# Designs tried in a protein design chat: VH-VL binders against Epoxyqueuosine reductase QueH (queH). Part 23

Target 1, 182 residues: Epoxyqueuosine reductase QueH (queH), of Dehalococcoides mccartyi (q3z8v0)
Amino acid sequence: MAPKLLLHGCCAHCTAYSFKYWQEQGFAVSVYWYNPNIHPFMEHQSRLEAMRKLSAEMGFELITEPSYHMAEYFKNVSANVDGRCRICFDMRLGQTAAYAAGHGYEYFSSSLFISPHQKHQDAVCSAEALAKETGVRFAYADLRKRYSDSRHITKPLDLYRQQYCGCVYSEYERFGKPNSPA
Key: E = the ipSAE of ESMFold2; O = the ipSAE of OpenDDE; V2 = 0.75 times the mean of E and O plus 0.25 times the DockQ between their complexes.

## First folded at step 17 (VH-VL; framework fv_indenebart)

Design v1 (from u6 with heavy chain Y102W W103Y; at its last look DockQ between E and O 0.03; V2 from the best seeds 0.00; counts 0 for: pae E 13.6 > 2, off the site)
Fold by OpenDDE, look of step 17:
Structure v1 (fold): chain C 182 residues (1-182), chain A 121 residues (1-121), chain B 115 residues (1-115)
Amino acid sequence: as target 1 above (182 residues)
Amino acid sequence: EVQLLESGGGLVQPGGSLRLSCAASGFTFSKYEMSWVRQAPGKGLEWVSDISSSGYTIYYADSVKGRFTISRDNSKNTLYLQMNSLRAEDTAVYYCARDRGWYSGYDFDYWGQGTTVTVSS
Amino acid sequence: QAVLTQPASLSASPGASASLTCTLRSGINVGTYRIYWYQQKPGSPPQYLLRYKSDSDKQQGSGVPSRFSGSKDASANAGILLISGLQSEDEADYYCMIWYSDAYVFGGGTKLTVL
């Protein structure tokens, strides 16, 4: 019997190869959507819709957290905007690990580990700490070299493509005036 | 069983300092936000400060900003409140409370029995 | 003006229903906020009762009887704690709380007396 792995999906384009990878490693993979960091709400919905389309195409089970938790996100990051990414990882991966623990998953992971645009080591540290706290095993793979492969999988699907990390701070950093801090 | 045990309360003069501790047990301490809430004699509840599980996110009530410092040692399952420049109005029972935070919507689901701080000349 | 206002005291008979109000300051829409409720008995720390933002976003504390429920009155801009089938052990102070402007804010509390 294949061990169950809950894969946090940050977006469709990162999740595609990540899902394939863990399946090929012999896991029974379900994808978990929980991204309170994605703003505004319509952006969150657009990316979720992309994930739903990917789920239908690739045939994986998509589990969505019913709550957006926007207020919780801002509560957690507002006092430390510069450290928001680690907080973001703790929140997203924490929810993933908690769900995994409560629903019989032996492992958890994230599509975050394929993105070259993420603070990779911080995310790893977050996941490792959460594994220790929850007792759910953290499945780690550095998939950054396969980022383009993931995009190749999703390219023919014409899925919504994000232009920034997700949070309003990253949006501002992407589109705001230079040298103007968020 | 979840337990929170406050200590460090006592009598102190105005302008003095005091350090409170809260020993946590019965749960994964590093998973939860923690808060301090105080209650002056015969008065209502007043939130003082909270700290995230990692310690990165900290909030203070306006009444204690610049004077109080919240911290935690997850290796010791202990929450701290360093109180400096104490005032008479800081006299209260100080409770530590577990904040379920983003896991459950930020409720204080467990409270300690409190430790009494008296600021008087 | 306080962010949250509660009546200082309320009295009700055993078996009756008690409605405790938590009125938000003008300009703060009660519909936006999750209201937390706590019970405190003399000589004891507060105890979490429940939270209520909407019917789709509410949660009951562990071991809290179902006769405790939360709601809102939009016209009054207030959160409501309803205690049905009032019992003598319900005599206590009740506090509402919200997260507002990067802080937890408590109401002044209501002393509920069961006659």
Scores: ipSAE 0.000, ipTM 0.542, lowest interface PAE 13.4, mean pLDDT 92
Fold by ESMFold2, look of step 17:
Structure v1 (fold): chain C 182 residues (1-182), chain A 121 residues (1-121), chain B 115 residues (1-115)
Amino acid sequence: as target 1 above (182 residues)
Amino acid sequence: EVQLLESGGGLVQPGGSLRLSCAASGFTFSKYEMSWVRQAPGKGLEWVSDISSSGYTIYYADSVKGRFTISRDNSKNTLYLQMNSLRAEDTAVYYCARDRGWYSGYDFDYWGQGTTVTVSS
Amino acid sequence: QAVLTQPASLSASPGASASLTCTLRSGINVGTYRIYWYQQKPGSPPQYLLRYKSDSDKQQGSGVPSRFSGSKDASANAGILLISGLQSEDEADYYCMIWYSDAYVFGGGTKLTVL
């Protein structure tokens, strides 16, 4: 039987190739949506809709966490906004690893590891600690050089295009600064 | 002004099929979720199905799962309900209702006038 | 056990107040749900009145008089639609609704009679 891997999907654009990669490595892959870092709620829903569209097109199982957990996100990050990325990884990957442990997945990973826009080593450190804590194995591959392959898959699908990382802090950083990039 | 106009109702025998349409105007249809809600004669409201703005997220009431198919054509501003394997208990007025939009949090803020479906021998 | 329960009928005098209840099934906490309210007059489609989750998360429907308001009774596990200053035109069926378990769920409706 193929080993089961739970893949955290941070967005559709990162997930497309990440899913294909782990499937090609011989895993039975399910994609897990838990992204309390995406604000406001309607932005979260737009990105989830893009992921549902990708799931229909690629034929993967999509598991969605029923609660949004926005309040928990702000509770955890408000005292240390500058260090929020590690807290955010701990929340998202922690929920993924916990779900994997409770539902018979031998492995977990994340589409975060294809993104050129994430603090890669912080996410790796978070996942390694969670694997030790939960007993679920962390399947790691540095897929950042394959991001264009993921974009090749998603571009013809005309999915919702996110304009900032996800949280209101990152939205302000991108658009609210003097001389912000276009 | 938001307008929703249902059509395609009629008399049909049990086991038959019917396709309802809802023509939308006065708003950007492609940015709103849409629902069908029905009301049997002398009875209360029963939600039937919901479809997201892109058409890829769909929900059904348990009473219609596997028999009804909701769809939309955003280029024609039209919502559809394909009803198969009709039963007597499907007899109702069927309303088209506008659900939440990309930037709106109101559910079922506008309703059509309804189209009547009668399932009888 | 119905998810939402409403009394079938309620009568009140012109000028008085009517308090319409929408009780959630045991095991479903009213505090976590946004309650939507709709009015329906004979021969017409329903019309959106308002929604209420808390005093900081509520909204009035467009053109709905301020004498319509929403609240909750946590001890009764119920949403409340209050109609003050009742007028004969308020005679209608009233429905509550929530999003629950991947579905919209309506209550059975309350027929409000204004004497």
Scores: ipSAE 0.006, ipTM 0.517, lowest interface PAE 13.6, mean pLDDT 89
ESMFold2 (binder alone), look of step 17: mean pLDDT 93; pTM 0.944

Design v2 (from u3 with heavy chain S50D G101A; at its last look DockQ between E and O 0.06; V2 from the best seeds 0.00; counts 0 for: pae E 13.3 > 2, off the site)
Fold by OpenDDE, look of step 17:
Structure v2 (fold): chain C 182 residues (1-182), chain A 121 residues (1-121), chain B 115 residues (1-115)
Amino acid sequence: as target 1 above (182 residues)
Amino acid sequence: EVQLLESGGGLVQPGGSLRLSCAASGFTFSAYEMSWVRQAPGKGLEWVSDISYSGYTIYYADSVKGRFTISRDNSKNTLYLQMNSLRAEDTAVYYCARDRAFWSGYDFDYWGQGTTVTVSS
Amino acid sequence: QAVLTQPASLSASPGASASLTCTLRSGINVGTYRIYWYQQKPGSPPQYLLRYKSDSDKQQGSGVPSRFSGSKDASANAGILLISGLQSEDEADYYCMIWYSDAYVFGGGTKLTVL
């Protein structure tokens, strides 16, 4: 029997190859959507819709956290905006690991590990710590070199494509005045 | 079963220091924010400090800022409160409370039995 | 001047309904905040009862009877804890709480006496 792996999906474009990879490694993969960091809400919905379309296209099970948890996100990052990414990883991966533990998944991972735009090491550290705390095994693969392949998979699907990491701070960093703090 | 057990309370003179501990069990400690809440004799509840699950985000009540330090060791499932420059008005039962998980909105859904801190000359 | 104000005491008869109020300071809109309620009996730590922001955003604590419910009175700028079918075991101190300005703030508490 194939071991069950819960794959956190940060976006459709990152999830596509990530899902394929872990499936090819012999795992029974389900994708878990929990991204309280994506703002504003309509952006969150747009990316979720993209994920739903990908799920339908690729045929994977998509599990969606019913709650947005925006308030919790801001509560957690407001006192340390500069350290928000690690907090963000802990929050999203923590929820993933917790869900995995409660629903019979032996492994958890994330599509975050394919993105060259993410603080890769911080995300890995977060996942490792959470694996230790929750008892769910962390499945790690550095898929950054396959980022373009993931985009290639999703290209014909004409899915919504984000222009920033997700949080309002990253949005401001992307579109705001240069050298201006959030 | 969720359990929180406070320790470290005692009698201390004004200006002294004390370190409280809260041992947690029965849940994934690292998934929850934790708080200290105190209650002076015959008085109401007063929030003291809060720490995020990762320890990156910390909040203090104005009354204890600069004097108290909240911390946690997730590997030991333990919450700490270092109290320095203690004052008479810090005399209270100190409760460890489980705050919200990052996936929930249940703030302070479990409390310890408390540990008593008495600041007196 | 306190962020949250509660009556010091309230008395009600068994079987009756008790409404405990938590009034927010002027300038703070009650509609914006999630209000938490706690019950504390003598010699015991507080116990979580429920939280209420709106009818679409409310949660009941585990094991908390349905006769405990939360609401708001916008005109009074107050949160309300309603205890229906009051029982003798409901005699306790009740505290409201909100997250405000990067801090948890408790009300002064209401001592509920069941006559």
Scores: ipSAE 0.008, ipTM 0.545, lowest interface PAE 9.5, mean pLDDT 93
Fold by ESMFold2, look of step 17:
Structure v2 (fold): chain C 182 residues (1-182), chain A 121 residues (1-121), chain B 115 residues (1-115)
Amino acid sequence: as target 1 above (182 residues)
Amino acid sequence: EVQLLESGGGLVQPGGSLRLSCAASGFTFSAYEMSWVRQAPGKGLEWVSDISYSGYTIYYADSVKGRFTISRDNSKNTLYLQMNSLRAEDTAVYYCARDRAFWSGYDFDYWGQGTTVTVSS
Amino acid sequence: QAVLTQPASLSASPGASASLTCTLRSGINVGTYRIYWYQQKPGSPPQYLLRYKSDSDKQQGSGVPSRFSGSKDASANAGILLISGLQSEDEADYYCMIWYSDAYVFGGGTKLTVL
């Protein structure tokens, strides 16, 4: 039997190639959606709809949380907004590792590791610590050179295109400065 | 064939410093976590420190935290242990041990022969 | 209380079986831990034998004879290393190990004597 891997899906555009990669490495891959960092609610729903379309097109199992968890995100971030990205990784990867431990997954990973726009080293550190704490193995590959391959998979699907990393802090950083793109 | 070769042990006074090295061959070093484990004369095994394959995650035993620094150079296939503020209780044989890999592997599946550190009181 | 407790010594006859125990501290449940076993002969570094969490999550070290096996006794809160068909070469120190509280923790070791 193929070892089971739970892949945290940060967005459809990052997940497409990441899923293909781990499947080609011989894993039985399920994609896990837990992204309390995406605001406002309508943005979260637009990105989740894109992921559902990708799941239907590629045929992977998509596991979603029953509720949105926005309040939990802000509770955890409020004391350290400047350091929020590590807290955000700990939340998303922590929930993924916990789900993996409770549901018979030997491995977890994330589509975060294909993104050129993420704090890659912080995400790796978070995942390595969570692997030690939970006993679920972290499957790592640096896929940032393959980001264009993921976009080639998703471009024909005309999926919703996100314009900031996800949180309202990143939205302000992207659009709230003089001469920022609208 | 997997090989781990420790070096840099010796006799040192309390409060002194030593740097241990472990040369690795026969496997993809950059894919593996690495540890130092020590054994005092006539005593059992004591884990000292662990470093992830990426170098981003590091753990230390409480007995050495703040005094020892683990590091690695993946381009040289070498693991290091910088030992400062040495004490008599640090006297031991120090083993380099291969930990798990990111795709597969099992904790401490290969060990070096060890290098002896003696801290005179 | 030590995190892992092993008896200091154990004796058994050639051809018999030896059951080496590794007891976890009260409040730490053996069922959730992968237990690693190592053999060390005098003057040599330790050698990896096997690990055991459950019958579906176990692994034998490369070249380790099948007469070495792992199990657990949940009522005793202990991991077990079973060595069947004892040979004189099995005389050694045996250590168990787990990952606990951000550290690898070894038991104190058991000296197995084959008489």
Scores: ipSAE 0.006, ipTM 0.505, lowest interface PAE 13.3, mean pLDDT 88
ESMFold2 (binder alone), look of step 17: mean pLDDT 92; pTM 0.941

Design v3 (from u3 with heavy chain S50D F102L; at its last look DockQ between E and O 0.07; V2 from the best seeds 0.00; counts 0 for: pae O 10.4 > 2, off the site)
Fold by ESMFold2, look of step 17:
Structure v3 (fold): chain C 182 residues (1-182), chain A 121 residues (1-121), chain B 115 residues (1-115)
Amino acid sequence: as target 1 above (182 residues)
Amino acid sequence: EVQLLESGGGLVQPGGSLRLSCAASGFTFSAYEMSWVRQAPGKGLEWVSDISYSGYTIYYADSVKGRFTISRDNSKNTLYLQMNSLRAEDTAVYYCARDRGLWSGYDFDYWGQGTTVTVSS
Amino acid sequence: QAVLTQPASLSASPGASASLTCTLRSGINVGTYRIYWYQQKPGSPPQYLLRYKSDSDKQQGSGVPSRFSGSKDASANAGILLISGLQSEDEADYYCMIWYSDAYVFGGGTKLTVL
């Protein structure tokens, strides 16, 4: 009987290969959608729809929360916007680890660890601390060299492509600078 | 088959320094967290420090924070403890202990034989 | 103020059962913690025995006899190490441990004597 792994899916484009990788390592993998960091709501819905399409195409179980939880994101990050990315990882990975602990998953991981655009070390530190607190094992692999393989899977599916990390702070950082394009 | 061998203990005066080493074999060292645990003569166990498999996450007991530094070299299968500003209350047997792993193992499931540190004037 | 409290000593007869307690400080709920147990014989390093959070979240150390088991007494806010069918080789110091507030915390240890 295959050990159960709960994979936090940050977006479809990061999840495709990450799911395949952990499945090939012998896990029974479910993908968990909890991304209160994605703003505005319609952007969140566009990324969630892309994930639902990927789930249907690849045949993985997708677990979604009924509520968006945007207000909790801003409450937690507003006092420390410069350090927000660690708080953001703590929220997303923390909810994933807690769900894993409560639903019989021995392992958790995240599609964050394939992304070349994330603060990789901060995400690892977050997951390591959460594993110690919850007792759920953190299944780690550095998949950043495999990001193109994930895009190879998703490109033929014509899925919605995100243009910024997810939060309005990252949107402003990309598009709102004085000399930024319109 | 799991083996942990501590070294580097000895007699030192207060304020001095020592560096402890723990040579690991019989398991994939880079897949496990590692800890130092100490035991003063005739006393109970006291956890000292923990380092994650990657080295990114490090914890210290309050009694050693700022004076001790844990580190690891995964290419040499070796755990280290740099001990500075030593005090009499640091006198103990220091154990190297294997912590949880990425794939298996449980907290402090294997221990070394220990190395003795004596801080005395 | 100690996070974990263990009685300093306990005696029991060969063939009987010993129940070793590990009491958590008021304000720390035993139900939410995974309790680890270690045995230490004179002149030797500690040895891992088992961990217990619940019947669905427990683990026995390699080569540890099944007569060693873990449980909890919620009314006493305590973890329990039960040793049934006591043997003379069970004479040892026994420590409990948890992960609490970014630190591993050991109890003070119980010296078990088999008379």
Scores: ipSAE 0.215, ipTM 0.756, lowest interface PAE 5.2, mean pLDDT 91
Fold by OpenDDE, look of step 17:
Structure v3 (fold): chain C 182 residues (1-182), chain A 121 residues (1-121), chain B 115 residues (1-115)
Amino acid sequence: as target 1 above (182 residues)
Amino acid sequence: EVQLLESGGGLVQPGGSLRLSCAASGFTFSAYEMSWVRQAPGKGLEWVSDISYSGYTIYYADSVKGRFTISRDNSKNTLYLQMNSLRAEDTAVYYCARDRGLWSGYDFDYWGQGTTVTVSS
Amino acid sequence: QAVLTQPASLSASPGASASLTCTLRSGINVGTYRIYWYQQKPGSPPQYLLRYKSDSDKQQGSGVPSRFSGSKDASANAGILLISGLQSEDEADYYCMIWYSDAYVFGGGTKLTVL
């Protein structure tokens, strides 16, 4: 019997290889979509649609939270915008771990650990802390060197590709005036 | 069954300190934000403080900022409220409440029975 | 002026409908905010009833009868808790709440008496 792993999916392009990796490691993997950090809402929907297409293509179970939880995100980051990424990880991975705990998953992980654009160590610290707090095991792998492989998997699918991390602050950092604070 | 049990209430003089505890059970404690809400005798509800599931994000009501400290120990499934420099107007029943912020927006879906704090000379 | 204002008391007959209002302060658009409602009976802690932002964004508390519903009156800039088919057991204090300016804010509460 393969151990069940809940894989948080941050986007289709990161999730593709991440899913394959954990599947090849012998896990029964389901992908969990919860990204209240992605703004605006239409961007969130575009990336979710990409994930749905990937799910259909690769044949993995996709579990989506029915609520957007944008208000909750801003509630959590409003007090510390500079620390928003850790808050973001805590929120997203926390939800993942909580869902895993409540639904019989022995492990949780995230596609965040394949992206070279993420604060990798902060995300790891977040996941480790959550594993300790929730009792769900954290499955870690540094997949950053396989990021391009993940993109190669999704390239033929012509899926929506994001141009920024997801939150409005990252959008501003990406497209706003240089050296202007959010 | 979700249970929240407050303790630590009592009589204290103005300027004194008191530490409240809330023991949680019946759910994954670390998966939820937690809040303290108080109610003065014969008065309405007043939110006091909120803490995220990891303890990373904390909010206080203006009336208690600088005097109260909210914290949590997820290994013990316990929420705390350290109250310093207590005032007469802090007299109230203090409720701990589970905040479903991560699951359904945010609301207080479960409440403890409360613990009474009386500040009087 | 308080962020949320509720009438101090309201009376209604059994079987009738009661509308409890939660008026937002001028300058705060009721359409923007999710309003949470709580019921408190004497000697008991508050109980979550429901939340309402819009018809597409609403949620009923577990075990809360369907005769409790939320809505808004934009013209009055107020949230509304409607209790249809009023029962004697509905006699209680009712509080509205919102998240505003990095804080949870409660209304003053309405004491509902069932005549």
Scores: ipSAE 0.008, ipTM 0.547, lowest interface PAE 10.4, mean pLDDT 92
ESMFold2 (binder alone), look of step 17: mean pLDDT 93; pTM 0.946

Design v4 (from u6 with heavy chain G101A Y102F W103Y; at its last look DockQ between E and O 0.04; V2 from the best seeds 0.00; counts 0 for: pae E 15.3 > 2, off the site)
Fold by OpenDDE, look of step 17:
Structure v4 (fold): chain C 182 residues (1-182), chain A 121 residues (1-121), chain B 115 residues (1-115)
Amino acid sequence: as target 1 above (182 residues)
Amino acid sequence: EVQLLESGGGLVQPGGSLRLSCAASGFTFSKYEMSWVRQAPGKGLEWVSDISSSGYTIYYADSVKGRFTISRDNSKNTLYLQMNSLRAEDTAVYYCARDRAFYSGYDFDYWGQGTTVTVSS
Amino acid sequence: QAVLTQPASLSASPGASASLTCTLRSGINVGTYRIYWYQQKPGSPPQYLLRYKSDSDKQQGSGVPSRFSGSKDASANAGILLISGLQSEDEADYYCMIWYSDAYVFGGGTKLTVL
């Protein structure tokens, strides 16, 4: 009997190898979509659609949180835009851990840990803290060296590819004027 | 009940060092950012430093950058402030303040009673 | 010029309304920022009162009377703390604060005297 692991999916391209990894480690993996940080809404939908396609292709169960929680996200980050990432992790991983705890999952993890573009240590500490709070075990693996492998898995699928982290602030940082405050 | 208790204050000569501690209780310490805020005698409030719940994200006031180091031990529910190269202008009551949580819109919603640091020759 | 400027002192009579201002430096739009307000009484640490960015984005501290409210004056580029029905216990120092340029910044504080 394989232990159940709930894998938070930040995007299809990060989730592909992450899913394979944990499956190969002997877990029964379900993917959980909750990304209130992705804006605008149409961007959120585009990335979710990519995740759905990946789910169909790879055959994993995709669980989507019905609530977008955009307002809650901005409520939490607007006072400190520069510190938004930790808050983002806490929201996303917090919801994941809470769902895991309520639905019989022994472990939780995230595809965030494959991305070289994320504040890796901050996300790890967030997950560790949440594990303590919820009693659900945090499954950690540094998969950053396998980021390209994950993208290779998704390359033939022609899935939507994001050009920024997800939030409107990161979008502005990516496409806005250099050194201009958000 | 949320409690923050600062310690480690005292008298130190210019150029000296001091380490402050803040013991937290009554809440899940690891969920909250924490800050140090100081107040010179008869003066206003000055933010000193902030540290994320994980300890990975840190901010300093320009006035203390390169001299002060904020840290935390979540296993001990304790916040620290290592102060090096102390100056007379660092003389103040130093408050530990609970900053935001990921689902909280409150910044500095709880404060300790403060610990006094006096830098004098 | 300081990022936040507060009047050094303000006096008002019991029962009256007191408006405390927190003026942002020129070039910094008050509409963009969430302004936090704190009360400090002698010999005590500061106490959180409320935060205000807009009418749809405001929050009252726990146990803080409703007679304390936040607003903004765009024309003055200032945050406003309004204390209605002023009580003698409201005599204290009041500080505003924002997050600006990777730092928390406090105003100089206003000493409110209840006559």
Scores: ipSAE 0.024, ipTM 0.553, lowest interface PAE 4.8, mean pLDDT 93
Fold by ESMFold2, look of step 17:
Structure v4 (fold): chain C 182 residues (1-182), chain A 121 residues (1-121), chain B 115 residues (1-115)
Amino acid sequence: as target 1 above (182 residues)
Amino acid sequence: EVQLLESGGGLVQPGGSLRLSCAASGFTFSKYEMSWVRQAPGKGLEWVSDISSSGYTIYYADSVKGRFTISRDNSKNTLYLQMNSLRAEDTAVYYCARDRAFYSGYDFDYWGQGTTVTVSS
Amino acid sequence: QAVLTQPASLSASPGASASLTCTLRSGINVGTYRIYWYQQKPGSPPQYLLRYKSDSDKQQGSGVPSRFSGSKDASANAGILLISGLQSEDEADYYCMIWYSDAYVFGGGTKLTVL
């Protein structure tokens, strides 16, 4: 009777070790795909396809939100683009916690907590607030020192490689300025 | 005290339109999913539509797809149902029901008293 | 074929127990679904009673007596609402519900008569 954990999967490359970690901690882990922050739609589909390949390889249940919710993302972010990261965490982790509450998951977490490139403490604060509000327990581990382990798992699988964080704002920040790598 | 108050029902001919409203109070409306559920005279419950707390995620029963539109205005604590191309089979009491919160709650834990829609030629 | 099937009526004596069944269509496994139960008295909206998926995933509605309980019969592919210690006020219509295939689906309802 392993406790059930719903793991938000931000991308396949962060999810591989995060899933393994929580499974090794004794949880029955399902991965939840809800990433309205990934644009354009074809980029979202390419990253989702990579997650589906990882699911088949590692044998985890992958639950996908049936709607993309791109319009909701932009509605929430447009008034404060500079502060969008916290809004994005609240959206993705909030949906994950709500799904967990409605489907009998005792715990939730996210593959965000392995990424060295994310605003880690903002994501932790978002998840902690959501756990308090929903009553679903937040399973936390700082996995940033294990990021290379996740890449080690995914490299042999030749998965689609993302080239920016996910949103069109981050794509422009990476590629849209003079002398940026392109 | 949680309160849900439906309005906008009435008599309409087949092919006509009505817009139902549900005024919510006594809870943080913007945190809750909301549904419409209907009950034809002397018959059982039939779910109609559900809308997420933000208004982005929407589900419809097959019987109303393409004819009904659910919406909400979180600044006015109001849920709406626009009903177009009405049929005799749409005759029912329409209930506004509070669904799960984004982070808590139970499906349909509070219901309004209902508003009656009669579709008759 | 209906997704959820409930018997139209059931009668039981005061003080006895009633088991109300909610049978899922063949091909839909009751074990994976959270079953919701509602009570409706004449002239009133439905009232949430409880939900049941398993003994570790269940919840009683606010103010609902513990003599109302949920369970499942896997061999019958059915959710069960058990009402023990029946009282005359328990006479009502009872509906089961699940979230299935992007929709809430209600059963047809059971009229419980307490005599």
Scores: ipSAE 0.007, ipTM 0.470, lowest interface PAE 15.3, mean pLDDT 88
ESMFold2 (binder alone), look of step 17: mean pLDDT 92; pTM 0.941

